# VH-VL binders against o66814, part 28

Target 1, 203 residues: o66814
Amino acid sequence: SDYLLRAESLFSQLKDANAKEETPYLYGKVKGYYEAIKLYAVEYKEDRIKTLFTLMSKNTKKAVRGAYTEREPLTELITFEPRVYFEEYCDGIMDECFYEKHYEKEKFIELVDYFSLKRRVEFLRNHEGKYCAPFDFGMAEALFNAVSLELMQEKPDEKVLIALREKLEPILVMAEEKLRYAMKKELPCYRNRLSEHIGYWKP
Below, E stands for the ipSAE of ESMFold2; O stands for the ipSAE of ESMFold2 at other seeds; V2 stands for 0.75 times the mean of E and O plus 0.25 times the DockQ between their complexes.

## First folded at step 12 (VH-VL; framework fv_patecibart)

Design B2 (at its last look DockQ between E and O 0.64; V2 from the best seeds 0.00; counts 0 for: pae O 4.3 > 2)
Fold by ESMFold2, look of step 12:
Structure B2 (fold): chain C 203 residues (1-203), chain A 123 residues (1-123), chain B 107 residues (1-107)
Amino acid sequence: as target 1 above (203 residues)
Amino acid sequence: QVTLKESGPTLVKPTQTLTLTCTFSGFSLSTFGMGVAWIRQPPGKALEWLAHIYWDDDEDYYPALENRLTITKDTSKNQVVLTMTNMDPVDTATYYCARIEGYYDSSGPFDYWGQGTLVTVSS
Amino acid sequence: EIVLTQSPDFQSVTPKEKVTITCRASQSIGTYIHWYQQKPDQYPKLLIKYASESISGVPSRFSGSGSGTDFTLTINSLEAEDAATYYCQQSYTWPYTFGQGTKVEIK
């Protein structure tokens, strides 16, 4: 219950700054971290909760500052880069050798389809997802960061990974659908950010 | 044992640029949650936060001074550098660097301080 | 910007008496307040974090309380070495700010 009282303070700060309207990407990211924290709370994983709360708190500060200064930067993307190793096979007859490629934590990578998630989040990040689907993209990015952080643990928790994946997928789909629509219709958020910026100047 | 120490010039002329270096040991800015801040104290006056930088390069500045301040880090040397442009006699103060322990909550206190360095701005 | 106002600015206190220092924030800051002690010609030392959390190595006579906008640092039985200036500091939101200080002297 300690994290609930601390989160209440962060949400009050976000409300005071009108961050939902002024910095929707960062607001979504804070919400995404909070959803991940709640999943970990079911399993009473206090150490994991503290790590995610650090990120939640940091993004709250950025959202509040950004709302007051009209600046909303992209913040952290945390990617798990599994070590690669090769198993050598040699058949002795022809002294021929070949290698079989493996990843550390391959079972957990497959469990959440990690490389696919990584590519989908990176696509949104590189193609104006922040502008065309800010809340959904921010929330998806935070949940993806939680997946990456869990995969980095010495003993990843399968139940938590499944729960994170189940929470992440519908949000990611929503962000992708909004971006796809914006691309198809050439909406201002996607077509030309410079043109959209110019359109806000007084004529 | 955590220690921090400020180094740099003690006398600066008006309009010059001040560069201060914080050298620390007993912790690293590669550690998740860690940060370093610069705080100053004019003679006989209250403490004033100037800037900070965290392990993930998150940096921020006191708004009225943002255009004059730059904070950078060199994690391999355990150093954080503050640069302040256009110095004025009102900037005369003792300058401290301090650690921010931001694990769990990035809003942690300044838990370890350097001894401070007095910088005097006069012609 | 959150303004922290301390009271009193100065206090001269008989040894062994209770000292109370207040810090009032211009808006609610939850428990994101920290207290520092600064003796003459020394750097500040952290005494209390998050309004009421104790710091290892700090005498138990120091305690803190409060939430929201009103915070208190208490020294239950003042000792000679407690003569110092005390500051509150908020870490709730940028920009981070300190109170103006409260100087405590021994009578």
Scores: ipSAE 0.356, ipTM 0.738, lowest interface PAE 4.1, mean pLDDT 88
Fold by ESMFold2 at other seeds, look of step 12:
Structure B2 (fold): chain C 203 residues (1-203), chain A 123 residues (1-123), chain B 107 residues (1-107)
Amino acid sequence: as target 1 above (203 residues)
Amino acid sequence: QVTLKESGPTLVKPTQTLTLTCTFSGFSLSTFGMGVAWIRQPPGKALEWLAHIYWDDDEDYYPALENRLTITKDTSKNQVVLTMTNMDPVDTATYYCARIEGYYDSSGPFDYWGQGTLVTVSS
Amino acid sequence: EIVLTQSPDFQSVTPKEKVTITCRASQSIGTYIHWYQQKPDQYPKLLIKYASESISGVPSRFSGSGSGTDFTLTINSLEAEDAATYYCQQSYTWPYTFGQGTKVEIK
């Protein structure tokens, strides 16, 4: 489709608002959605492109308005919640039954190590990632949302999942390293927010 | 299949609070990309956007009126409510609710409109 | 706030002739302009979105063009049923605004 041409207009709006500097989390999120759209464009998956473009355009509007109003909210986190099933088997010797935990789409969950990705993104989101690594965190969050949306499909595309994971991993690592450094050095982005949560500092 | 319908009083006195309800069908505000806006048109004059609310709870208001306007939604009832305080004769207008087409681009147009309701503000 | 100025305010046009309505924005808005038709005592109807994109159910005689600050709505062969007021509307940024309208009548 011609969504890539329209994306140029969105980036022009972001540049005009200086969103890269004023709302770096949302700017990163827009960039992350754009990278995901480009991966889907190789496969020509129009409906998935349209869904991601909706998210891209909405975050662009929030970034532009946020830059002019000095307000940058956290936006959507999309998580895939797989159905859990238990497979029962019984040990006739001990007359006991045991349950083995299984997930729907377990092959695809394992392919991208989804639960690890989810935990890592949620950790950044809940521990000042927006302040200590805004661009990388925003970009990682968008790519993670694209992974979640693909896993929600009836038949997830393995090639797309691998490509998304390959894009996501280095960005997540960078965000995590920036946050870890901020925590270790007690930088203002982390220390100020932690102090407000705890009430007062302790060893 | 998509329809919107405005309901509420057609005559209010100056200083009263106006409450208008938009009831819609054929779509839901739980649906990705959807929004609803309120637009008014004074008799013989141009259209004026007042407020909107999206599926993700993003809401905003025309700046000069933001202290007088409140927009809320009830997704389970397919309703959006506009409250406007301290009505004045200059607020006499036809009030419309409209769907925002945000699926392809969140900056979408108003693609379906209600029939409108004329609200007259007089003593 | 982005001001949209339409031209002309009024046209009286012979049936089957071409109608051209312009909309000028006070700043660049890319292609974030939409066109509506409003017949007397009726609600507005969307005709064109994003400057030039067609709407299902709208006759092909309606077309739009432009980008940046200057936009045009064209009715290539005016029909009697096209007598109405036409509005442009920008969705580039908050607050969203409409043009003052262009009234088209049949001669």
Scores: ipSAE 0.301, ipTM 0.691, lowest interface PAE 4.3, mean pLDDT 88
ESMFold2 (binder alone), look of step 12: mean pLDDT 92; pTM 0.942

Design B3 (at its last look DockQ between E and O 0.33; V2 from the best seeds 0.00; counts 0 for: pae O 7.0 > 2)
Fold by ESMFold2 at other seeds, look of step 12:
Structure B3 (fold): chain C 203 residues (1-203), chain A 123 residues (1-123), chain B 107 residues (1-107)
Amino acid sequence: as target 1 above (203 residues)
Amino acid sequence: QVTLKESGPTLVKPTQTLTLTCTFSGFSLSTFGMGVAWIRQPPGKALEWLAHIYWDNDEDYYPALENRLTITKDTSKNQVVLTMTNMDPVDTATYYCARIEGYYDSSGPFDYWGQGTLVTVSS
Amino acid sequence: EIVLTQSPDFQSVTPKEKVTITCRASQSIGTYIHWYQQKPDQYPKLLIKYASESISGVPSRFSGSGSGTDFTLTINSLEAEDAATYYCQQSYSWPYTFGQGTKVEIK
């Protein structure tokens, strides 16, 4: 209940700063963290909510400050880096050795198709997603960060991972479609990425 | 065991710049979500929040003092530094550093405090 | 800026009696209020966080209550060592503020 009151205050600050228009990437990121928090609130997982709320609050501060200073930086990308193990099998007759790659938490990685999600988010991040699909990219990035944080738990919750993936996928697709369209049509967001004023290219 | 300690000059002249160092142990500002604040208390008066800094260098200042305050950290030394320019006798106070238990976007509650250092501003 | 107004400013209380200190916020702040004890010439000590949550190592005679704009710190049975000044503090929104303090003395 305290998170709901805090979220109301954060959204009020975003509204006063016109952050949806002025800093749409950070606004989307705040919204993505809020959606993840609401999902965890249904499951009464307070400790995980605290971490996500901290990230939400941090991005709100940057959105508000960015709206007033016309500056919108990229913020955190959280990636789960699973330990990798190799299992060696050698054929003594043929003198050949083969290696089989294994990941910690491989079941959960496969459940959400984690490496595909990681590549898709990194592509948007590295190729003007912030400018061409700011809201959808920001929101997708926050939901991806929530997936990473859940995978970092000693015992990831499958229900939560599925729910996060279900929220993330359509948003990620929309961001990707907007970016591809902008690239195809050479929209200003893609073509003029070196211009100094952040507001110059805002949707 | 969490401890914090303030250090710096105890007497400064008007217009001088004050630099205070908070040295702490038992936690690190490399840890996600960790933050440190500075609070002051003029003799016989209430506590006043001044500034805070978090593990990722995000910082906030009391609005009226924003142009006079700078807060920084050195994670490798477990230190947070407060600089206050253009000191005035009204700034005479005990200065405390404290660890923030609360959310990243706020300051407080403060669960561990330093002993404080009295800074007197006079000619 | 959120103003926190404490009442009373000063209280002289007979040992073993109940002490009640109030803190009123100038706007709703949910439960983002915290209470500190400061004995003479000492640094503040956190007593209660988030209106009513207990702090490890703080005697159980200290309790807090309230939500919204009106908050109360209660000392169930005053001990001699409880003579101090008590402050409320809000962490709801920038700039973060303290109440003016309530001094409690033993009668």
Scores: ipSAE 0.036, ipTM 0.613, lowest interface PAE 7.0, mean pLDDT 87
Fold by ESMFold2, look of step 12:
Structure B3 (fold): chain C 203 residues (1-203), chain A 123 residues (1-123), chain B 107 residues (1-107)
Amino acid sequence: as target 1 above (203 residues)
Amino acid sequence: QVTLKESGPTLVKPTQTLTLTCTFSGFSLSTFGMGVAWIRQPPGKALEWLAHIYWDNDEDYYPALENRLTITKDTSKNQVVLTMTNMDPVDTATYYCARIEGYYDSSGPFDYWGQGTLVTVSS
Amino acid sequence: EIVLTQSPDFQSVTPKEKVTITCRASQSIGTYIHWYQQKPDQYPKLLIKYASESISGVPSRFSGSGSGTDFTLTINSLEAEDAATYYCQQSYSWPYTFGQGTKVEIK
């Protein structure tokens, strides 16, 4: 049946578990996948919707379990790892050879500024983004995963990539601003996590 | 042609650890969204889901048995292994492995089953 | 966890008659219910997925219906080989659970 209709069932599970409050990172991630699915639905890309729905469903079940067990794990980060190629150009008159570095799918990588997006998402992931900006970080992470998955397609769709980037950018900015504010003000989400990571030096 | 087959001991003593192997063909756990589950059925009783594992090593367990169960996979061998510690006579059951139809929904139905293996726990 | 209650526990039905088995969930589960047939000494076989979706190779006399909390498996004209125990199973929320089963015999 229609994946959008099945998504309503997933949101019902999240509501019953109070996931928006109990597991806000995973709730945001589910929401981000849903936004990507809606974007693909208007582009008539049903097969790509199947992959995103699988991720949405997996994260929903993690959120429900996390709400009842008081555990909210970080979930998948999907990164596109383009192959690197070198092209050799030789000047027959000068008898010189030069090498030019190229990435697989350079056009699409540059279209969305992929390496910048990857760095920004990884920064949030490694620096308490889950705790200081859980909803926005989760949503940004899901939309970033959708960008990665599109880049992995044999023929990435430029219009889809642009639409995903347009959706992702303001959310990513919001998550970054919330984290920066929390670090500057030393809010509990940042300070408490640092304290929890201090190991015993002398048992 | 999707097939699954359970293997392992059919008789264990109380307190021993049970190790069961599911060997399958016709699909791979390297495929996005794919999963395998273990389900048991005590003689004459209903089916009971025990655990499952997905292509990305994400795993879940039945809550009451979580501290006794471990599920792992070996993608290169097309195998999934279940271990269950501290076996008791009440754990006597037929144990099945099954494929989760998960590409459309990672928690989908169990669409292909193994033949099952009866494990008896007795002194 | 979600409890699935099947009714009846047991049916003895003459050939060619209609069999109706119900499954009631302890909370709404949309259409995330699946039906299995288990013949004596055999492994379970998936009959119906997502409440009403047919499975290739399953006879057309098997059908399913329902949504929310109340679901029904129907066998339109019972045949001798349909003597089995039938289970419903939900995939809506972890942990995944089965109904207690409905045994159908032919006589």
Scores: ipSAE 0.139, ipTM 0.660, lowest interface PAE 5.6, mean pLDDT 87
ESMFold2 (binder alone), look of step 12: mean pLDDT 92; pTM 0.941

Design B4 (at its last look DockQ between E and O 0.85; V2 from the best seeds 0.00; counts 0 for: pae E 2.7 > 2)
Fold by ESMFold2 at other seeds, look of step 12:
Structure B4 (fold): chain C 203 residues (1-203), chain A 123 residues (1-123), chain B 107 residues (1-107)
Amino acid sequence: as target 1 above (203 residues)
Amino acid sequence: QVTLKESGPTLVKPTQTLTLTCTFSGFSLSTFGMGVAWIRQPPGKALEWLAHIYWDDDEDYYPALENRLTITKDTSKNQVVLTMTNMDPVDTATYYCARIEGYYDSQGPFDYWGQGTLVTVSS
Amino acid sequence: EIVLTQSPDFQSVTPKEKVTITCRASQSIGTYIHWYQQKPDQYPKLLIKYASESISGVPSRFSGSGSGTDFTLTINSLEAEDAATYYCQQSYSWPYTFGQGTKVEIK
């Protein structure tokens, strides 16, 4: 409940800076973190709320600064890198050994289709999603970060993971549709960024 | 226990560049939420925030001084460095470094301060 | 830039009496204000964070209140060691700023 008063202050900062128009990617990211915080608040997960609020607050500060300096950087992408291990099965009588591949937290990874989410977010990040679908991409990135952080927990909460995935999917689809349309039609948001990179092909 | 200490020259001539180092212990700038700020205080005057840098490399400067200030960190040495160019007698002040504990809300207060170092700018 | 204006600039107070210091912000800043005590020739010390939140190790006679544009630091029963200059500081919006200070002296 304390986070509500603090969030109101952050949204006032964003409004004062006209961040929705000036820094739409970071504005979307702040909104995404707030949506994740609200999901955790239903379950009274105070520590997770505080962790996500730190990120929300930091991205708010970066959005305000970006509006002043007319520069909007990409901010954090948090990825969960599960450990891979093998269970060796040797039949001592048959003198044969074979293995079975496993991932750390494999069932939680499958519950949210994590590797697919990761590839989709990384695609947007690497292919001008910030320029062609800033709000949706920012929001999707924040929700994806919340998924990663939950998977990093000792015992991930399945209810939270499902809720995060359900909120993330439609936003991610919208960002992807906007980007693919921009690529197909060679819209300025995509084409101009490709042209910009030509001049920096080597140091 | 958290400690911070400023080091660098105490006398600088006008137009020279000042470099101050904050060396700290009891926390790391690799820790989620942590930041370090520089604040100065001219003799007998109010406190003035100059710059800060966070664990995620986010840095900000007081706008009127932005073109003169650079803040950097060396996480492995637990150090933060402030560089201020084109010093002028009006920049004579005690310079402090301070910790920002930014867990929960990254816009937190300055909770631990160094002793400060007086820098005098005179010909 | 958000300007913080403290009142009064100076205050001479009889020991054991109540001290009230105000800080007025040039725009609404929620509860993003912090209070510091600075004794002569010393570094500042954090007293109150986020308008009213207590700091471990700070005597209970120090309290803060307010939200929006008007904030108050209160010392319920002044002690000799409390003679100092007090500053408010906002962290609502970049750039961060301090008030001009309020000097409290023992009468």
Scores: ipSAE 0.550, ipTM 0.800, lowest interface PAE 2.4, mean pLDDT 89
Fold by ESMFold2, look of step 12:
Structure B4 (fold): chain C 203 residues (1-203), chain A 123 residues (1-123), chain B 107 residues (1-107)
Amino acid sequence: as target 1 above (203 residues)
Amino acid sequence: QVTLKESGPTLVKPTQTLTLTCTFSGFSLSTFGMGVAWIRQPPGKALEWLAHIYWDDDEDYYPALENRLTITKDTSKNQVVLTMTNMDPVDTATYYCARIEGYYDSQGPFDYWGQGTLVTVSS
Amino acid sequence: EIVLTQSPDFQSVTPKEKVTITCRASQSIGTYIHWYQQKPDQYPKLLIKYASESISGVPSRFSGSGSGTDFTLTINSLEAEDAATYYCQQSYSWPYTFGQGTKVEIK
């Protein structure tokens, strides 16, 4: 419940390092974790706040270090890997069995359209989203990680999942639009990465 | 109960490479938030942080010594290893490993320490 | 690099009296300061984290305060076992640094 004072200290570290300009992907990721924490604070969920704050503080440290060393790596992508099971039913007359595929926590996966979110975040991650839409991609990645962490809970909170999804969608759309524009116009953020396979290119 | 213990040579010659092993129990570096650091203390002087490594493989080094230091972990053995190249008499110190309390805020204190090992560099 | 300057370097104190040790940071570090006690020939022990948060198993006579650049460790009613060197340490920004230490002994 005292996360606001702790967050103020982290944002001071980011400001001292000019991280918004020097490491915009990591800055966006810190902001995304903070937005997720605020959603949890509405419901007074201290343990979940502490877990997300650990990630927020770690990405703050990496952003500050990255700003001073001119290195901004991709950081954690947290994915929920649901267990798969099969429901069996048999026709005793024909002695024939059929199996239907089910996922652990299927209701919650469907509530947020989790596999679609995962695919969209992975697409940005694999196609220069860090360079062409750093802030929005970082923020979306953190919010997606919060969704994954909630799905990993024994009993996921539907209200939090809906709130996270509602916050995540417009940010994802913005990141996707920026990347699409960069690809269409062959902007340096995208074009420089295309040349990586056969040689290095910079404007 | 959390314990850490340093092991390695107590005497090295100038220019040699020092290798120190921290063996710990009561926690794992696979646990979210956990980290291990190396800190040294020259005789009669203050403590100096050297390096650390976290559960997520994030590692940092004291900048002036970065070219001489390497920190690695073996999570299955509960070990963290520090190597320091090109030892000099000024590096004579007691070397400690310590746990970083990183849950909630990954920039936490060193909450448990090993008893330390004195390394003397003489020529 | 953030420099931590402790004051005093040395303090001789009558038993049962109050000990005050200060730590000044070269820039604002919020509450990212931690205090350690090191007795002769022993490893350091954590006393206070995040400027003022208590540690389980540490006597209640130890307390910490401050934020920003100025921090204080206080020992109310000094005991003989408290003779030691005390260090502050910041974890606000890489590289992490320690103060030079304050030696406290019984007068």
Scores: ipSAE 0.537, ipTM 0.802, lowest interface PAE 2.7, mean pLDDT 89
ESMFold2 (binder alone), look of step 12: mean pLDDT 93; pTM 0.945

Design B5 (at its last look DockQ between E and O 0.73; V2 from the best seeds 0.00; counts 0 for: pae E 3.0 > 2)
Fold by ESMFold2, look of step 12:
Structure B5 (fold): chain C 203 residues (1-203), chain A 123 residues (1-123), chain B 107 residues (1-107)
Amino acid sequence: as target 1 above (203 residues)
Amino acid sequence: QVTLKESGPTLVKPTQTLTLTCTFSGFSLSTFGMGVAWIRQPPGKALEWLAHIYWDDDEDYYPALENRLTITKDTSKNQVVLTMTNMDPVDTATYYCARIEGYYDSSGPFDSWGQGTLVTVSS
Amino acid sequence: EIVLTQSPDFQSVTPKEKVTITCRASQSIGTYIHWYQQKPDQYPKLLIKYASESISGVPSRFSGSGSGTDFTLTINSLEAEDAATYYCQQSYLWPYTFGQGTKVEIK
């Protein structure tokens, strides 16, 4: 496939810049997008592949730039913000009206436990996940972004959502374990917020 | 159809600040993957990339000019503005804005160019 | 900074002949090279992207090849309207740079 040749070029750039060591969060994010692309390739969803590849290539550029400039920024977090609506019904006998709260795409939100995933990724993002578990957090963030983008589709694909969730869960757990360990032991990555000056927590 | 057009002063004095506006149509910087770049060409010389800005606010500058350049966008007006401080006669060039086709691979080419505007820096 | 060196600087060519322009990068850039045509007093136009990918509306006589450090733009059968300066440009690493140009004119 065309994306395989293009991905080879991106990974060559990452290798030349030593991005795996110099910008591990962005390197993980590139890998996460690549894993998502491969899931979509099994289902032959070309337009989704191109969208995810755009994100993969942007994060590659930022990883390479970051490795050469010794600066690794947080990049995009894509969240699906479902519209909330209320279904009204009225009891004609009692002349009372009641409301039920619903989300758009509620079925798909529940399928992947989306709000739990969002909360877990945001926790890592807000509590030094980039510094204490850079590779796993970056990878999890990219897979989460892929879930969000699928939920934003007019008709989300349940098979793809399940596959993304299954890829995401073990990686997210690993990032969470590394962060919790760092918090409990008060490691420099958490205690000192050291991403810019003295290094990351690394296995 | 994609079009870009540069506007701004054609004559500036040394030390003045140059402000150029790129106004475009047929695409939007709210569109995923899109970017706009500024490229200049001194008379009789090769093309020089100066700066770019993408839909996601990512911006980069030619390193030697980084402290003199600022690129900004106004997505609602379909405009990108380049500001270059402390102009010198060596900065005399035709200044182009161009679209970056960054969908699928963000390292895309400059696929549509404005007509260019000659800026002369003289006494 | 990645330097792109084009060869030749200038070429005077009989119509219908094959034109070959080379671009050498100072380091490997994969296929992140693009080719532009600039006719006298005009803005540049994209001819080839990513070393060899076609652009809609560009005549099929234009083709590109290469990977790594050595790239070639070929005009299979030169026509009068092809008299122009041709530039290669890399998008592998900022600052994005252009070759010095190759001027092609009709004999």
Scores: ipSAE 0.493, ipTM 0.778, lowest interface PAE 3.0, mean pLDDT 89
Fold by ESMFold2 at other seeds, look of step 12:
Structure B5 (fold): chain C 203 residues (1-203), chain A 123 residues (1-123), chain B 107 residues (1-107)
Amino acid sequence: as target 1 above (203 residues)
Amino acid sequence: QVTLKESGPTLVKPTQTLTLTCTFSGFSLSTFGMGVAWIRQPPGKALEWLAHIYWDDDEDYYPALENRLTITKDTSKNQVVLTMTNMDPVDTATYYCARIEGYYDSSGPFDSWGQGTLVTVSS
Amino acid sequence: EIVLTQSPDFQSVTPKEKVTITCRASQSIGTYIHWYQQKPDQYPKLLIKYASESISGVPSRFSGSGSGTDFTLTINSLEAEDAATYYCQQSYLWPYTFGQGTKVEIK
């Protein structure tokens, strides 16, 4: 397969730059996109493979550059924002109507527990997940982005969503456990970022 | 049809700042994967990549020139601007802008080029 | 930075004959090499991407091959309009670099 040869080149670049050690968040993100691509390859979804590969290759270039410049930025977070609509229900016997709130693609949102995933990833992103659990957070973020992109499709694929969720959950748990431990023990990865904030009160 | 066109001064004095504008049509830098690069070619010499900027605001520069170069984009005007400080006669070259087609692999080639503009650095 | 060395620097070739241009990279770059044609007083045009992938609108007489460090551009039957300078360019690793060029003339 063409994506396999291209991925080998990307991983060679990452190895040459020692990105696993130098830019572990971006390295994890590249790995996460690669795992998502492999799931889509089983289902022969070329257009989705190419979209995810664009993200994989871009994060690879950022990881390599970051390793050589000692800089590792946060990169894209892709969120699906479902539209809300109302479904009218009228009881002709009682001659009354009411409206029930629904989300577009509600079936698929519930299938992967999307709002919970979003909250968990955003929590890691906003609370030093990049520093306290870089590899796991990066990988989880990429897999979450793949879930969001699938939900944005006109016809989301249930098999892919389930597979993505199954890969994402253990990684997300690991990132959360590492962050929780760092917060509890006030490790430097977490504590150093808090102490640099101006204006908060410390008892 | 993708087109790019370079505009700016053709004569610059040593130590002055060069500002070049690339105006393009047939694509947008808001499109996923797209980028624009600046490449120069001194008369009779090989091509030299200078800088690029992508749809996601990622920008990078040739290392030896990074403190002299700034690349920016205005997506609404389909423009990319290169600024190069402290011009020297050795910077005399034809300056090209080119599209990077980075869909599928962001390391894509320069698949469409402007016609170039010769910039001469002389007193 | 990755240095690309082209060979030969110059060729004078009889029409209809085969032209071979090589590009050697200073380290392995997979297939991340692209070839450009620059006719006199013109801007460069992309001929081949990713070592061997064809470009729409480019004559089929142009082909590319290679991987790793050694790459070849081939014109299997030279036409008069092919008189130009040819450049290889790598996109494997920042900073992106070009070969020094190979000038092809009609003998």
Scores: ipSAE 0.521, ipTM 0.797, lowest interface PAE 2.7, mean pLDDT 89
ESMFold2 (binder alone), look of step 12: mean pLDDT 92; pTM 0.941

